# Miniprotein binders against q9bqp7, part 215

Target 1, 240 residues: q9bqp7
Amino acid sequence: VPQNWFPIFNPERSDKPNASDPSVPLKIPLQRNVIPSVTRVLQQTMTKQQVFLLERWKQRMILELGEDGFKEYTSNVFLQGKRFHEALESILSPQETLKERDENLLKSGYIESVQHILKDVSGVRALESAVQHETLNYIGLLDCVAEYQGKLCVIDWKTSEKPKPFIQSTFDNPLQVVAYMGAMNHDTNYSFQVQCGLIVVAYKDGSPAHPHFMDAELCSQYWTKWLLRLEEYTEKKKNQ
Short names: E, the ipSAE of ESMFold2; O, the ipSAE of OpenDDE; V2, 0.75 times the mean of E and O plus 0.25 times the DockQ between their complexes.

## First folded at step 16 (miniprotein)

Design wh22
Fold by ESMFold2-Fast, scan of step 16:
Structure wh22 (fold): chain B 240 residues (1-240), chain A 103 residues (1-103)
Amino acid sequence: as target 1 above (240 residues)
Amino acid sequence: SERIKRLEELAKEILRLVEELRKITDDPYVLQLLDMAELLAEFALDAAKRGDLEEAEQLLKWAILYLEWAVEEVKKLGVSPEEIERLERELEEAKRKLEELRK
């Protein structure tokens, strides 16, 4: 059990739209500071077993591609993910809020992969926006907050390409989503309540993306696991 | 033992190099590589303290590989030649120390 248990949902907030909600999606910039990010907490609290599994995969890939080939592959996967997120932000943002749209960015296989998911996304409230949990002292940069099939969700866009680097980051996706959710629900820069999550796994070949919807109960279960990881991180840093 | 102490010292040296690299870059990809190097070095330090020398050596080898990768990426970002050269020398020294301990 977490020693510093805190609720994921804020009893002072509603999941219904407020008249004061902005018409344009929020985009609060993430500023680097000493407060740990969600991704750092998760990476620094990986189990030894998870690390060894990741390194075994890495060695297998190096045997196949060579060391330089593996580095190039991994760098390209990271770049493709970055471009995918940029394209989604562009697609979901009103055109007037952007300097210009790069049409070449909008025609990747990953974007084709998510088309059927995007048809069910509406009411975008935040894009590429910073969140901070003021009580638990962690920060993050979430991808998107929008309604998916009528439910307000923290949406996390993932690219999948086999083999894939940093396997542990993929396994912790539900924890990442609920960490952002709990932070946003208690961040004074936001006024609404998010109770659901969505992890969307997109494919380079344009194959239909797989959505993993997380209802309020599932989010609460993963929230407890996130609090344990945060506690482990905090204890580790106190002992350094 | 002396070998345990040297493995602990090397792990701490790797952790110091991670922090030095963090101060010269905000690149998300490099920071991710550094986070991995830090985790591996911390596991190596714990393994050394427990007397698990083989595990400590393997973890340090992996940590050094991530640091080398991070230095290569930082070099592409235009960090000063003198700073890059210094970091490369310190990593090469760490690699040499690890190879001596493995023998």
Scores: ipSAE 0.310, ipTM 0.692, lowest interface PAE 3.1, mean pLDDT 83

Design wh23
Fold by ESMFold2-Fast, scan of step 16:
Structure wh23 (fold): chain B 240 residues (1-240), chain A 103 residues (1-103)
Amino acid sequence: as target 1 above (240 residues)
Amino acid sequence: SERIKRLEELAKEILRLVEELQKITDDPYVLQLLDMAELLAEFALDAAKRGDLEEAEQLLKWAIEYLEWAVEEVKKLGVSPEEIERLERELEEAKRKLEELRK
């Protein structure tokens, strides 16, 4: 149990659309500063056991690909993930003119993979947008806030082939989503409430992406675990 | 022991180099590599303090590998060439120190 608990949901906010909602999706730039990001908190609180397992996987990959080959593989997977996010931002922003580069991104297997999910996505409120929790002192860059099957969600797009040195544990993906949710719900740059999450895992070969929906109860459960990771990070860095 | 002290000093040196590189770049890929180097060096410092020399040496080796990788990536971005050259020299010295301790 966290020593200092703080609620994920803001009782003063509604999740229904209203006149205060912007006509275009919000895209607040993330400004780098000393306040830790969600991804940094989660990465810096990985267990020693997790790190050793990742290093063992890395050694096996290096045996197959060579050291330079592994670095190229890792860089390419990161680049593919970045391009996937850029393509999704372009697709979901109705007021952005599609660029030639964006058109090429739309033909990737990952984009084919998420087509059936995108059919259920509407009412986009934020894309690649910064969130800050002023009380808990963390920041983040969320992928998307939109309605999925009629429910307002923080949506996180994942590719399945990310290199292990850069992935969070499978358990950490829900923590990332609720951390963004809690920050947004208390960030004065936003006026709405999000109570649900969605993790979408896309596949390079175009096979159908897997959606992992998180209702309010599940989000509350993962929020408690996120608070514990944040406390661990703060205590660890205080002693450095 | 002298070896424990040297491993602790090396871990702290690696953490300093990570911090300096974090101030030079905002590239997310490089920052991920630096985060791994930082975590590994912190585990190495803890291992050294506990007297687990073998684990400390292994963790420092991995930390240095990620730090070298991060430097290689930052060089491709053309950021602060003079600072990168200095950091590369300090990193090479750190590698030399670890090799001597592993002997």
Scores: ipSAE 0.732, ipTM 0.885, lowest interface PAE 1.0, mean pLDDT 85

Design wh24
Fold by ESMFold2-Fast, scan of step 16:
Structure wh24 (fold): chain B 240 residues (1-240), chain A 103 residues (1-103)
Amino acid sequence: as target 1 above (240 residues)
Amino acid sequence: SERIKRLEELAKEILRLVEELEKITDDPYVLQLLDMAELLAEFALDAAKRGDLEEAEQLLKWAIEYLEWAVEEVKKLGVSPEEIERLERELEEAKRKLEELRK
């Protein structure tokens, strides 16, 4: 158990919209400051074993692609992920909030991959929006908060091609989702409560994306693991 | 051991270079490369303190590779050319020091 345990859910909040909720999705900009981001905490608390395995994978790729080829590959994977997120934000935003749509962003295989998931997404409340946990002192930029099959979820969009040189394992994805959830549930910029998570893994070839739904119980279990990673990060930086 | 002290000093130098590069860019891709360099240098410092010279040298080599990669990416962004030039020289010096220790 973490030394500075804090609950993930806020009992004073409802997952139902009320009259004070915005009519358009919230989009609070993330500003860099001394408070660590979720992704920084997760990357800085990778184990030595994970780092060595990652470097072995990198060396194998460099043998195949060359050093410049590997750098180009990694840069392209990062760019593809960024464009996928931009396209999803555009699709899920009301037309009135966006003066322009780039059709080229909407034609990728990744977007085709998620079509069956998107038909079950409604009631979007936040897109590409900053969250901060004031008490636990971390920040994050979440992808989406919306109803998936009638349940309010923090939704995280993932491409199947991960930039391995600096992206954590797939095991960290649930931690990322619950970290955003806990922050949002205790962030005064938001008035609602999220109890569920959804990780959507999209494929470049347009094959149907895989949704990984996380109910409240599972979110609570991963929340404890996130708190341990946050504690590890805090103690590591305190001793520098 | 003098060699342990030199490895610890080099790891701290790499950590300083990471911090200075973080101040001149907010590009997410570059910041992720710097995060890896930082983690590797911290593991290298711990390895040096434990007397594991081979592991410390390998981790420092990888940390320097990520720093070089980050510098290449920042140069493409066209920010702070005088700062980048200075950091490039310091990074080349760090790389030279590691090569001497590995001999």
Scores: ipSAE 0.700, ipTM 0.866, lowest interface PAE 1.2, mean pLDDT 85

Design wh25
Fold by ESMFold2-Fast, scan of step 16:
Structure wh25 (fold): chain B 240 residues (1-240), chain A 103 residues (1-103)
Amino acid sequence: as target 1 above (240 residues)
Amino acid sequence: SERIKRLEELAKEILRLVEELIKETDDPYVLQLLDMAELLAEFALDAAKRGDLEEAEQLLKWAIEYLEWAVEEVKKLGVSPEEIERLERELEEAKRKLEELRK
């Protein structure tokens, strides 16, 4: 299968984003449908070996925390991640309303962790926005599209304590970013071209977040791997 | 042969319960639990077809655990209580069938 027939970048779009000042970030709502999401494709194409390793990890955690303790731990990690994303959306939105409501979300170690990264983020184009690849038929909800150190990036905010196998492995993070990038570049709801990615790993104790920048070449390499996962998903579900 | 057929039928039953539960919720956390139940049930079906009864039974047990966890979480959301109650009853029956096969 010639994966180069489905390029990550759209040749009909400018390398320069369509600038508007002041920019109001796009927030296209994610609509439920039968088209698979990026996270579903990645989760459903986990290997049997990866699933068994996840179950062994789960059993170890249950041994330490108890059944109810493990469920509470997992739920809490998910909730903290959700609150972190909500806080970042609030911080990066030009229209801040009800500052008092956001106070609880803005007072966390995770937000302290990303402060030095946020200083280099500007020109926000999209926040918590749905993307769909019209030809490859997948959909996703990206965290943020903004300029990081002058380069337009798909930015993915991660907390270090999320249960990786349950949501996404560390090795799948670049695949998620390029999947969103490829979708956005071919989604008629967007007019700009994104060629770079950024994964930001935030820490609960407030220690400085770690940025993982992905240039155009690296994005193209991970795009090939994403296409293989998407093909595997499509073939698997067609047989079931 | 008969044991293999029963395990395959049970795996398909779990997959059907996952499909019905997906229709009752849009909660991302619950959907992740259902995605795991689906993946585990699919691996269980493959194991049963290969004649690996021990692996199939283990995978079905894990699939049922994720499905029970998903039902518990959906009940906290208070959506579709009649449908959830029915699915909970069918899941308990599936769990009973797995225990019978282990004997």
Scores: ipSAE 0.696, ipTM 0.874, lowest interface PAE 1.1, mean pLDDT 84

Design wh26
Fold by ESMFold2-Fast, scan of step 16:
Order: C-alpha cells, then structure tokens, then sequence
Structure wh26 (fold): chain B 240 residues (1-240), chain A 103 residues (1-103)
C-alpha cells in the first residue's frame, strides 16, 4: 500500500464547530497494544549520525555533572515536562474542578513563560487525548487541540532551559505534530478537521515562550517526511 | 569470525533483555531508555554483521549503559524485585562478555 496516497487532511471534515461537537474537551485514553506510537517510530528511525551526536552531547554533560548528576538532570527535565503538561491540562479544561496545584510547579516559571500564549488560546476541543491512524497503523497521545489566534491547531507544549527561537531547533517536533494531526483527521473518535500546528517552547526562568506556528502548507510538507519515517520503521521491523 | 559471532550473540542478548523489561513496566521514562537501548543494540548487530568490530563494541557499550539506567529507574518504582535482580545479574554478565571481547 503506497504511502504517497495518504493525505494529511480529510476532505469530509470541517474545522468549524457544529452542534454535535462536545461542550467538554475530548480525552480519549491511550490503550497500549502492538501498534507503534509516534514517538517510538521517530526514535527507532533516528540516523546513526544523530545517535552519535546525542552520545557526544551525553559525554559532555557527564564530564560536567558526573554520571549520577547527568541521570538526575535528565530525570528532573522529564518530570518538569510532565508537571508542566499536567498544569496546562488543568488550566485549559473548563469543567475541571480547580484542585490545589503544586506550589513548586507554579514557581518554576514555565507557566509564567506561557501566559501570553494562553491568552490567544480558546475553543479547546481535546486535551491529553489518544489518536490512531487506523489505515497507517500508528497511535499517539497529543497534548492539546484548540484555536490559537482563531485557527484550530494541534498544540504541542515543550519545556526548555535554553531559548529556542527557531522551529528547526526542535528536530522531530514538527513531525510529531503532523503525525498527531493526520491521525486525528482520520480517527473516528473525532469529527473535526485540523490543518495547523503550534509548537510552544516554554522557559524555566519565565522568559516569554516562543510559539512556532505551522500553516497548512508547512504541515503538508512535514507530513511527507513523517510518512517516510513511518515507512522506514515498518521496513526495519519487517526485516528483523 | 568467532569475535563477530560473539558480538552478534551479545547484541541479541541485549535485545532479549529489553523485551523482558518491557514486560514488567509501562513507565514512560523507562520506555524511552529502553527504546534507546533497543536502537543501539540493533545498530550494534548490523555493525557486527558488516565486520565493523570497533563500532559494534562501542554501540553495545552504550546499549548496556541505557539498559542499566532503565533497570535503576524500574527499581525506584518498586515493581518485580525478583525479576529485577535476575535482570541485573544478566546485565553484569553481558558487561563481562563485552569486556572480554575488548582484549
């Protein structure tokens, strides 16, 4: 089955809200199975060059922090990301009862960093929700689907200790966004069309987050690259 | 020839240990570490088959490091202590085999 025939957008869907749309953001649980996730496909199709560059970076970090220090640093970055996503889900859910939040999380600066972007986010339709492309056989868990400055977007929240002003510095992040978008547009659990993406990089020190908007044309370009990565993954696993 | 065969066997052993760890945890952080160990071991297997012994040894060393890291993280979660002890012993054996191949 030719991957070139699978469009990212679904011609039978509209990005306009309709009466059948739920008033509460969708949250479909991710069900573990043998179907690969977007993140697994991307990680398993890293090039040897990318892996060696990552290992050189790791060695430099270990030189500065020690091996235990590096592991603590990496674990802390992962935990900060999880807590940031949890806080954003809570903030963006209109029907969630406000529970006491972790005071340390609010003091971290990431939430402060993203405030100016949140002012432009409305019409939330999905939060921490599973997507599956039934024909292409991959799954994912997307962060958020909402209108950003009036355009319906798949929104991906990222944390960073250092400023990343350009989308090119986010490596596979655009591929994650379009993979989720294509899956959602063809997932029977959803009824709407998403044509835009947004990658938001929030900073630990509270510096203003950088939004990287992806219009429909850019999404289509990255979709082609995602399909190639998916083909690489499928062929790799078939031959092992 | 014999060294190539032993490197291939070690890479396959690492891949088997990844599969065993995947049976006892669904923790997202651990899964990321296991994905790296799997990728590195697969690259090592390919390098060994091509006769690139130096690259295979380096990739196996990195794969083992990620596996050890994954085991440490699973221990913190307090799951399957008896299985973790077995996996730790098998990892130490894998490290010993790699060191012998480097002489």
Amino acid sequence: as target 1 above (240 residues)
Amino acid sequence: SERIKRLEELAKEILRLVEELLKITDDPYVLQLLDMAELLAEFALDAAKRGDLEEAEQLLKWAIEYLEWAVEEVKKLGVSPEEIERLERELEEAKRKLEELRK
Scores: ipSAE 0.701, ipTM 0.870, lowest interface PAE 1.1, mean pLDDT 84

Design wh27
Fold by ESMFold2-Fast, scan of step 16:
Structure wh27 (fold): chain B 240 residues (1-240), chain A 103 residues (1-103)
Amino acid sequence: as target 1 above (240 residues)
Amino acid sequence: SERIKRLEELAKEILRLVEELRDITDDPYVLQLLDMAELLAEFALDAAKRGDLEEAEQLLKWAIEYLEWAVEEVKKLGVSPEEIERLERELEEAKRKLEELRK
């Protein structure tokens, strides 16, 4: 699909604050639907090479940890990621109180890792919020929309430089961010425009997180790649 | 050609098991495991149609491993014991069919 038929940015929207914009971050619930999610599209369009590389990694881990140990490791990685996202939502939400927060979540090494990034985050507009591209018919659940160093960004929080075995590959992280961005820019539940992305990789040992900023030009480049993955997914399902 | 048909049939059986498991759980972790099993089975079906028997067999083996993992996780969620027992029997049958084909 040509990029100019389905642009990532909505020409009818502004990135400037509007009087009608909510002062409280939006949190639209994701409802299960026959419409595919961003993560499903990306997972179902992995290349054969990517799958074989993932399986080789799995085999190496099983040799080290045993089969049960590997399963426990993978389950723990999934759970740690979930807890990290819950902690960040709590930290960034103005409606949360201290007594409603899990102290263990707030004191993790991952939270320590992102402190220097969080000091540059302000103007939160959405947290754990559902997006739907009404024309391209896909949905997603984005982590955060906020200003990072003065620029409105779709922010995606990651817990490690290592792959999350069944969530998504590191290579697909930019595609996930721009997919959410394009959906939000064309979702009637939102009134603003986002043109930048940020991927933050946090470390369990508290080492400083790595921010990967994506400007409008880079987002447009990844948007073209996302449209190709979405087309591959659609073609695959038509051939069932 | 008969071997190709058997591999295609097994891949389709695995895809049906994925859908059966999706009907009994909405747990995000289990759904991720099922998505991997589905992708692997789809690649296996494609490999079988191309006549790549060794690749199809390997992909089916991996797909079955993800299904076994998904069933183990679903058992922890308190789903119907009768449904689990049925799925475990169907899965064991799929494993047996794959081992026969690998000979």
Scores: ipSAE 0.673, ipTM 0.865, lowest interface PAE 1.3, mean pLDDT 84

Design wh28
Fold by ESMFold2-Fast, scan of step 16:
Structure wh28 (fold): chain B 240 residues (1-240), chain A 103 residues (1-103)
Amino acid sequence: as target 1 above (240 residues)
Amino acid sequence: SERIKRLEELAKEILRLVEELRKITNDPYVLQLLDMAELLAEFALDAAKRGDLEEAEQLLKWAIEYLEWAVEEVKKLGVSPEEIERLERELEEAKRKLEELRK
């Protein structure tokens, strides 16, 4: 049990749209400061075992690709993910967010992969928007907040291919989603409540993306695990 | 022991270099490389304090590799060339210190 427990949901907020909600999706810029980000907390609380497994994987990849080849592979995977997120932000925005279209952004296999998911997404309220939990002292940049099949969700877009550039815990993805959710629900820049999450895993070859829906109960379970990771991060940094 | 103290000092030096490089850029890819260098150096510091010299040396080597990679990526961005040159020199000195300790 975390020592600094705090609720994920705000009982004074509703997930229903109201007249004060902006008609354009919110896009609050992320400010770099001493307050840790969700991704930093999760990365900095990786176990020693996970780090050694990652380094073993890295060495195997270097044997196959060469050092420069491995670096190029890793940077390309990162760039593909960035372009995928930029394309999704453009597609979901009611206004043109990308002034110069890149044909590759619109015709990637990843975009093809998510088409059937996008048909079920509506009522976009936030895109690439910063959240801050003032009480728990963390920040984050969420991908999207929108209705998926009628449920308001924090939506996280993931790309997947094999081999992957880094060993990643699949359990960290749900933690990331609920961390953003808890922050948004208690961030004064937002007026609504999110109780559901959605992790969408898109594939490079255009195979249909896999949606992983998280209801309120599941979000509450992962929220406790996120609080433990946050506590571990805080304790670790306090000892330095 | 003297060697433990030197490994601890080197780990702290690597952590300082990570923070200095963070001041140069906000590029998310570079920041991910720096986060890994930081984590490795922190594990190295813990290993040194436990007296696990072999593990500390290995972790410091990996931390330095991530720092070198981060510097290469920042150079491609063409920002703060004078500060990058200074950090490159400090990183080469850290690398030299590690090789001296491994002997």
Scores: ipSAE 0.744, ipTM 0.897, lowest interface PAE 0.9, mean pLDDT 85

Design wh29 (at its last look DockQ between E and O 0.72; V2 from the best seeds 0.76)
Fold by ESMFold2, look of step 17:
Structure wh29 (fold): chain B 240 residues (1-240), chain A 103 residues (1-103)
Amino acid sequence: as target 1 above (240 residues)
Amino acid sequence: SERIKRLEELAKEILRLVEELRKITGDPYVLQLLDMAELLAEFALDAAKRGDLEEAEQLLKWAIEYLEWAVEEVKKLGVSPEEIERLERELEEAKRKLEELRK
């Protein structure tokens, strides 16, 4: 049980978008600051066992690819994930507000993998948008807020292949979603709230992506776990 | 006791280098490498304080490897090359100190 509990939902906000909401998705800029990001909190609270397992995996990859080959592999996987998120932002933005769509971004197997999910996505309210929890003092950059099959969700897009040295456990994916949700629900840059989450795992070969829906009750359960991780982070950093 | 003190000092030096590199770049790839180096150095500091010398040495070796990787990536960005050269030299010195302790 967290020592400093705070609610994930804001009872003074609606989860139903207002008719006055903008037709262009929100994109709150991420600003460099001193408070920790969600991903930093989750990474810095990895257990020593998890880190040792990661190093074992890394050494196996180095044996197979060599040191330089492993670094190039890791860099390429990171870039593919970045390209995937950029492509999704472009696809979901009706105005192409960033830049002209890159045909190479749209030709990836990951984009093919999510097509059936995108057909169920509508009412996009935010894309690649910063969130801040002023009370709990953390920040994040959420991928998407949109309706999925009629439910307004924080949607997090994942590639099935990720650079292992950087990955907090995939068991942390729900914590990432609820941390963004809690921050957004209490961030003055947003006038609405979200009570559901969606994690979408896409595949490089174009195989159909797997959606993992999180209703409000499940989000509340993971919120408690997120608060514990944030407490652990705060305690570890008191002496620094 | 002397090896414990030197391992603790080395872990703190690695943590200082991580912070210096964070001041130079906000690149997400580099920051993830630095986060790993930081975590490993913190685990190493705790291991050294407990007298777990072999564990502390292994953790510091891994922390230095991530930090070397981060420096390599920052050099590709072309940001602050003189400051990066200074930090690279300090990192090589930290690596030499660890290799001396592992004897």
Scores: ipSAE 0.780, ipTM 0.906, lowest interface PAE 0.8, mean pLDDT 86
Fold by OpenDDE base, look of step 17:
Structure wh29 (fold): chain B 240 residues (1-240), chain A 103 residues (1-103)
Amino acid sequence: as target 1 above (240 residues)
Amino acid sequence: SERIKRLEELAKEILRLVEELRKITGDPYVLQLLDMAELLAEFALDAAKRGDLEEAEQLLKWAIEYLEWAVEEVKKLGVSPEEIERLERELEEAKRKLEELRK
């Protein structure tokens, strides 16, 4: 049980997004500060075993690709992810911003992969927007807040070369999603609350993306795990 | 032991270098590399404190590799050449220290 329990949902906020204002999606810039990001917390709380597994994988890849080849591979993976997010932001942004769409960004297998998911996405409330949890002292940059199949979700877009048909295969992504949810639900820059999460795993080959929907119950379960990771991080940094 | 102390000092030096690099860049890719370097250096420090010298050395080696990678990426971002050169010198010194500890 987390020592510092904090609810994921804010009882003071209504679940009903004020439907009326087709307002421009929020895009709050991420401020550089001493507050840890969600990604930092998750990365810094990896177990020693996980780190050794990653390093073994790295060493194997270096043997296969060479050192420069591995660096290029890793850089390319990162770049592909970045471009995918940029493309999605462009797609999900209001039409007035469409004039600057780099058509080249839209010509990807990843974009093809998520087309069937995008059909079910509406009511975009935020895109690439910073969230801060003031009480728990963490920040994050969420990809998207929108309705998926009529449910308001924090949506996290992921790229993968391998099928991830199960939410368990998404590693710490569920923790990331709920961390963003919890922060947003308590961030004063947001007037609404989210109760659901969605992880979308897009594939390079254009095969249909896997949506991993997280209902309020599942979000609550992962929220507890997130709190434990955050506590671990906090304790670790106090001892340094 | 003197060796343990030196390993701990080296781990702390790497952690310092990580922090300095974080001040000069906010690039998410670089930050990911720095997070790995930090984590590895922290594990190395813990290993050294436990007397697991071989593990500490290995972890420090990996941490340095991530720092080298981070510095290389920061160079591509057009950060101050003078600052980069300083960090490179400090990193080379850290590598030298590690090599001396392995002998």
Scores: ipSAE 0.766, ipTM 0.901, lowest interface PAE 0.6, mean pLDDT 91
Fold by ESMFold2-Fast, scan of step 16:
Structure wh29 (fold): chain B 240 residues (1-240), chain A 103 residues (1-103)
Amino acid sequence: as target 1 above (240 residues)
Amino acid sequence: SERIKRLEELAKEILRLVEELRKITGDPYVLQLLDMAELLAEFALDAAKRGDLEEAEQLLKWAIEYLEWAVEEVKKLGVSPEEIERLERELEEAKRKLEELRK
């Protein structure tokens, strides 16, 4: 029963469209303060073994690229990810002014990679929008909430450039998605229920992106793991 | 015991420098570098308390490297030049202290 103290799904909400849903996607700005973000909780609860593996990878990259080359590489990967998210927000927005983007952003290999996924995406309800879990006291900025193949999903867009950037981990991607989902389902700024997740991994060379769909059962399983990470974060920061 | 105490003090100093740099900028890239420095310094503090001097020294070295990288990135943004100069001096002092302890 301890796992039921904070359910991921809100029994008072439905995923069905209703007349009060806005015609344009919600974009609530993230107000950062002392309340931790999803990404900070996950980063600060990495295991010592994960951190050592990351540092070993970093040292190998520095041997290949030099220190300045490695820093330039990581900066470029970060910038490419940012541009990819900006392009997707522009593409999925119904407002024409938000589609006044650099053509080079819209023609990237990453955007070509996700074209077949985008054909299955409709009914966009939120883009680059802040969520807060009012009782668990964490915040996040989700990428997208939309229907994927007829199911309302929290969608997280990822780039998969090899080698992967030192700052990001794919192992925590499902936890990130369910953390946003649980927050949105309990955030008064939103009126609908999300029960599914989708992680889309896009490739720089334009190869078809890989969708990782998460049904309600899988989301519930990862929610339990997210609650443990949040508890670990809270205890760790309380005891320092 | 003296060496353990110095490693603990250095880890706490690095954590203080992380928090001071967080107040200077909200740049997402810099904040990610600071998050790594913070985590490494926390692991270093735990290693020092357990008496694992070799692990504590290695973790402190990595934490300082991330702080140096973060300072370098903030300088490119052109924010708070006087505060950055002060933090650079304190970081150089932390590096010197670690160098002395590793001998």
Scores: ipSAE 0.766, ipTM 0.899, lowest interface PAE 0.8, mean pLDDT 85
ESMFold2 (binder alone), look of step 17: mean pLDDT 85; pTM 0.868

Design wh3
Fold by ESMFold2-Fast, scan of step 16:
Structure wh3 (fold): chain B 240 residues (1-240), chain A 103 residues (1-103)
Amino acid sequence: as target 1 above (240 residues)
Amino acid sequence: SERIKRLEELAKEILRLVEELRKITDDPYVLQLLDMAELLAEFALDAAKRGDLEEAEQLLKWAIEYLELAVEEVKKLGVSPEEIERLERELEEAKRKLEELRK
């Protein structure tokens, strides 16, 4: 699908606060079985070279930790990531919430790592919210939409253990961000426009997180690559 | 020929096991493991069709490893224990078939 037929930005929308955006609704995603998610599309369109590279990393980790140690490591990395996202949702949510805040959850090394980034985050409009691209037929669950240093961004929170990368493909992070952005910009459940992305890599030891800001031009460049991945997925599914 | 057919059959069996596991869980981590197993099995099927037996065998081994991780995680969730036990037995049989083909 050519980029000019399916632009990432919606000309009918603005990034300015609107009376139509009074709440910060959290939404549950649609069933994955009928419409592919962003993460599924990206996983299913990994190149053979990327798969072999990840398997080499896996074998090196198994040599270091043993098979049982590797299983525990990957499970724990996933769990820590989940807890990190839960903590961020709690921190960024309005004070009135049905969730109980856990003091221990708010004191993790990952949360310490992002403190300096959070000081620049305001105007939260969405948290752990489902998005769907109406015409391209894909869904996603984005982490956060908020202003970062005055710019409305799709913000994606990542955890990293130096020097050990997570088992999933982290090189697709910019594609996840722009896929969520394009979906939200064309999802009737939302009325605003997002043109920027932010990938925040937090560290377990509490060392300062690294923010990777993506301006509108960079987002457009990655959008083209996302459309190619989506086309590849669609062709693969058709041959099944 | 016979070895190619057996590799193709094993790849298809792994893809079936992936789909059966997807029906009994919506856990995000398990789904990620299953997506990886599916991708590896599809690459293995393509390799077998091209006659690249060594690549097909390696990819099937990795696909089975991801299925094993997925089964272990689903067992922790306590969902459909009898169905999981059946799938676990079928997975062990798939492992045996692959070992026979490798040697």
Scores: ipSAE 0.451, ipTM 0.772, lowest interface PAE 2.1, mean pLDDT 82

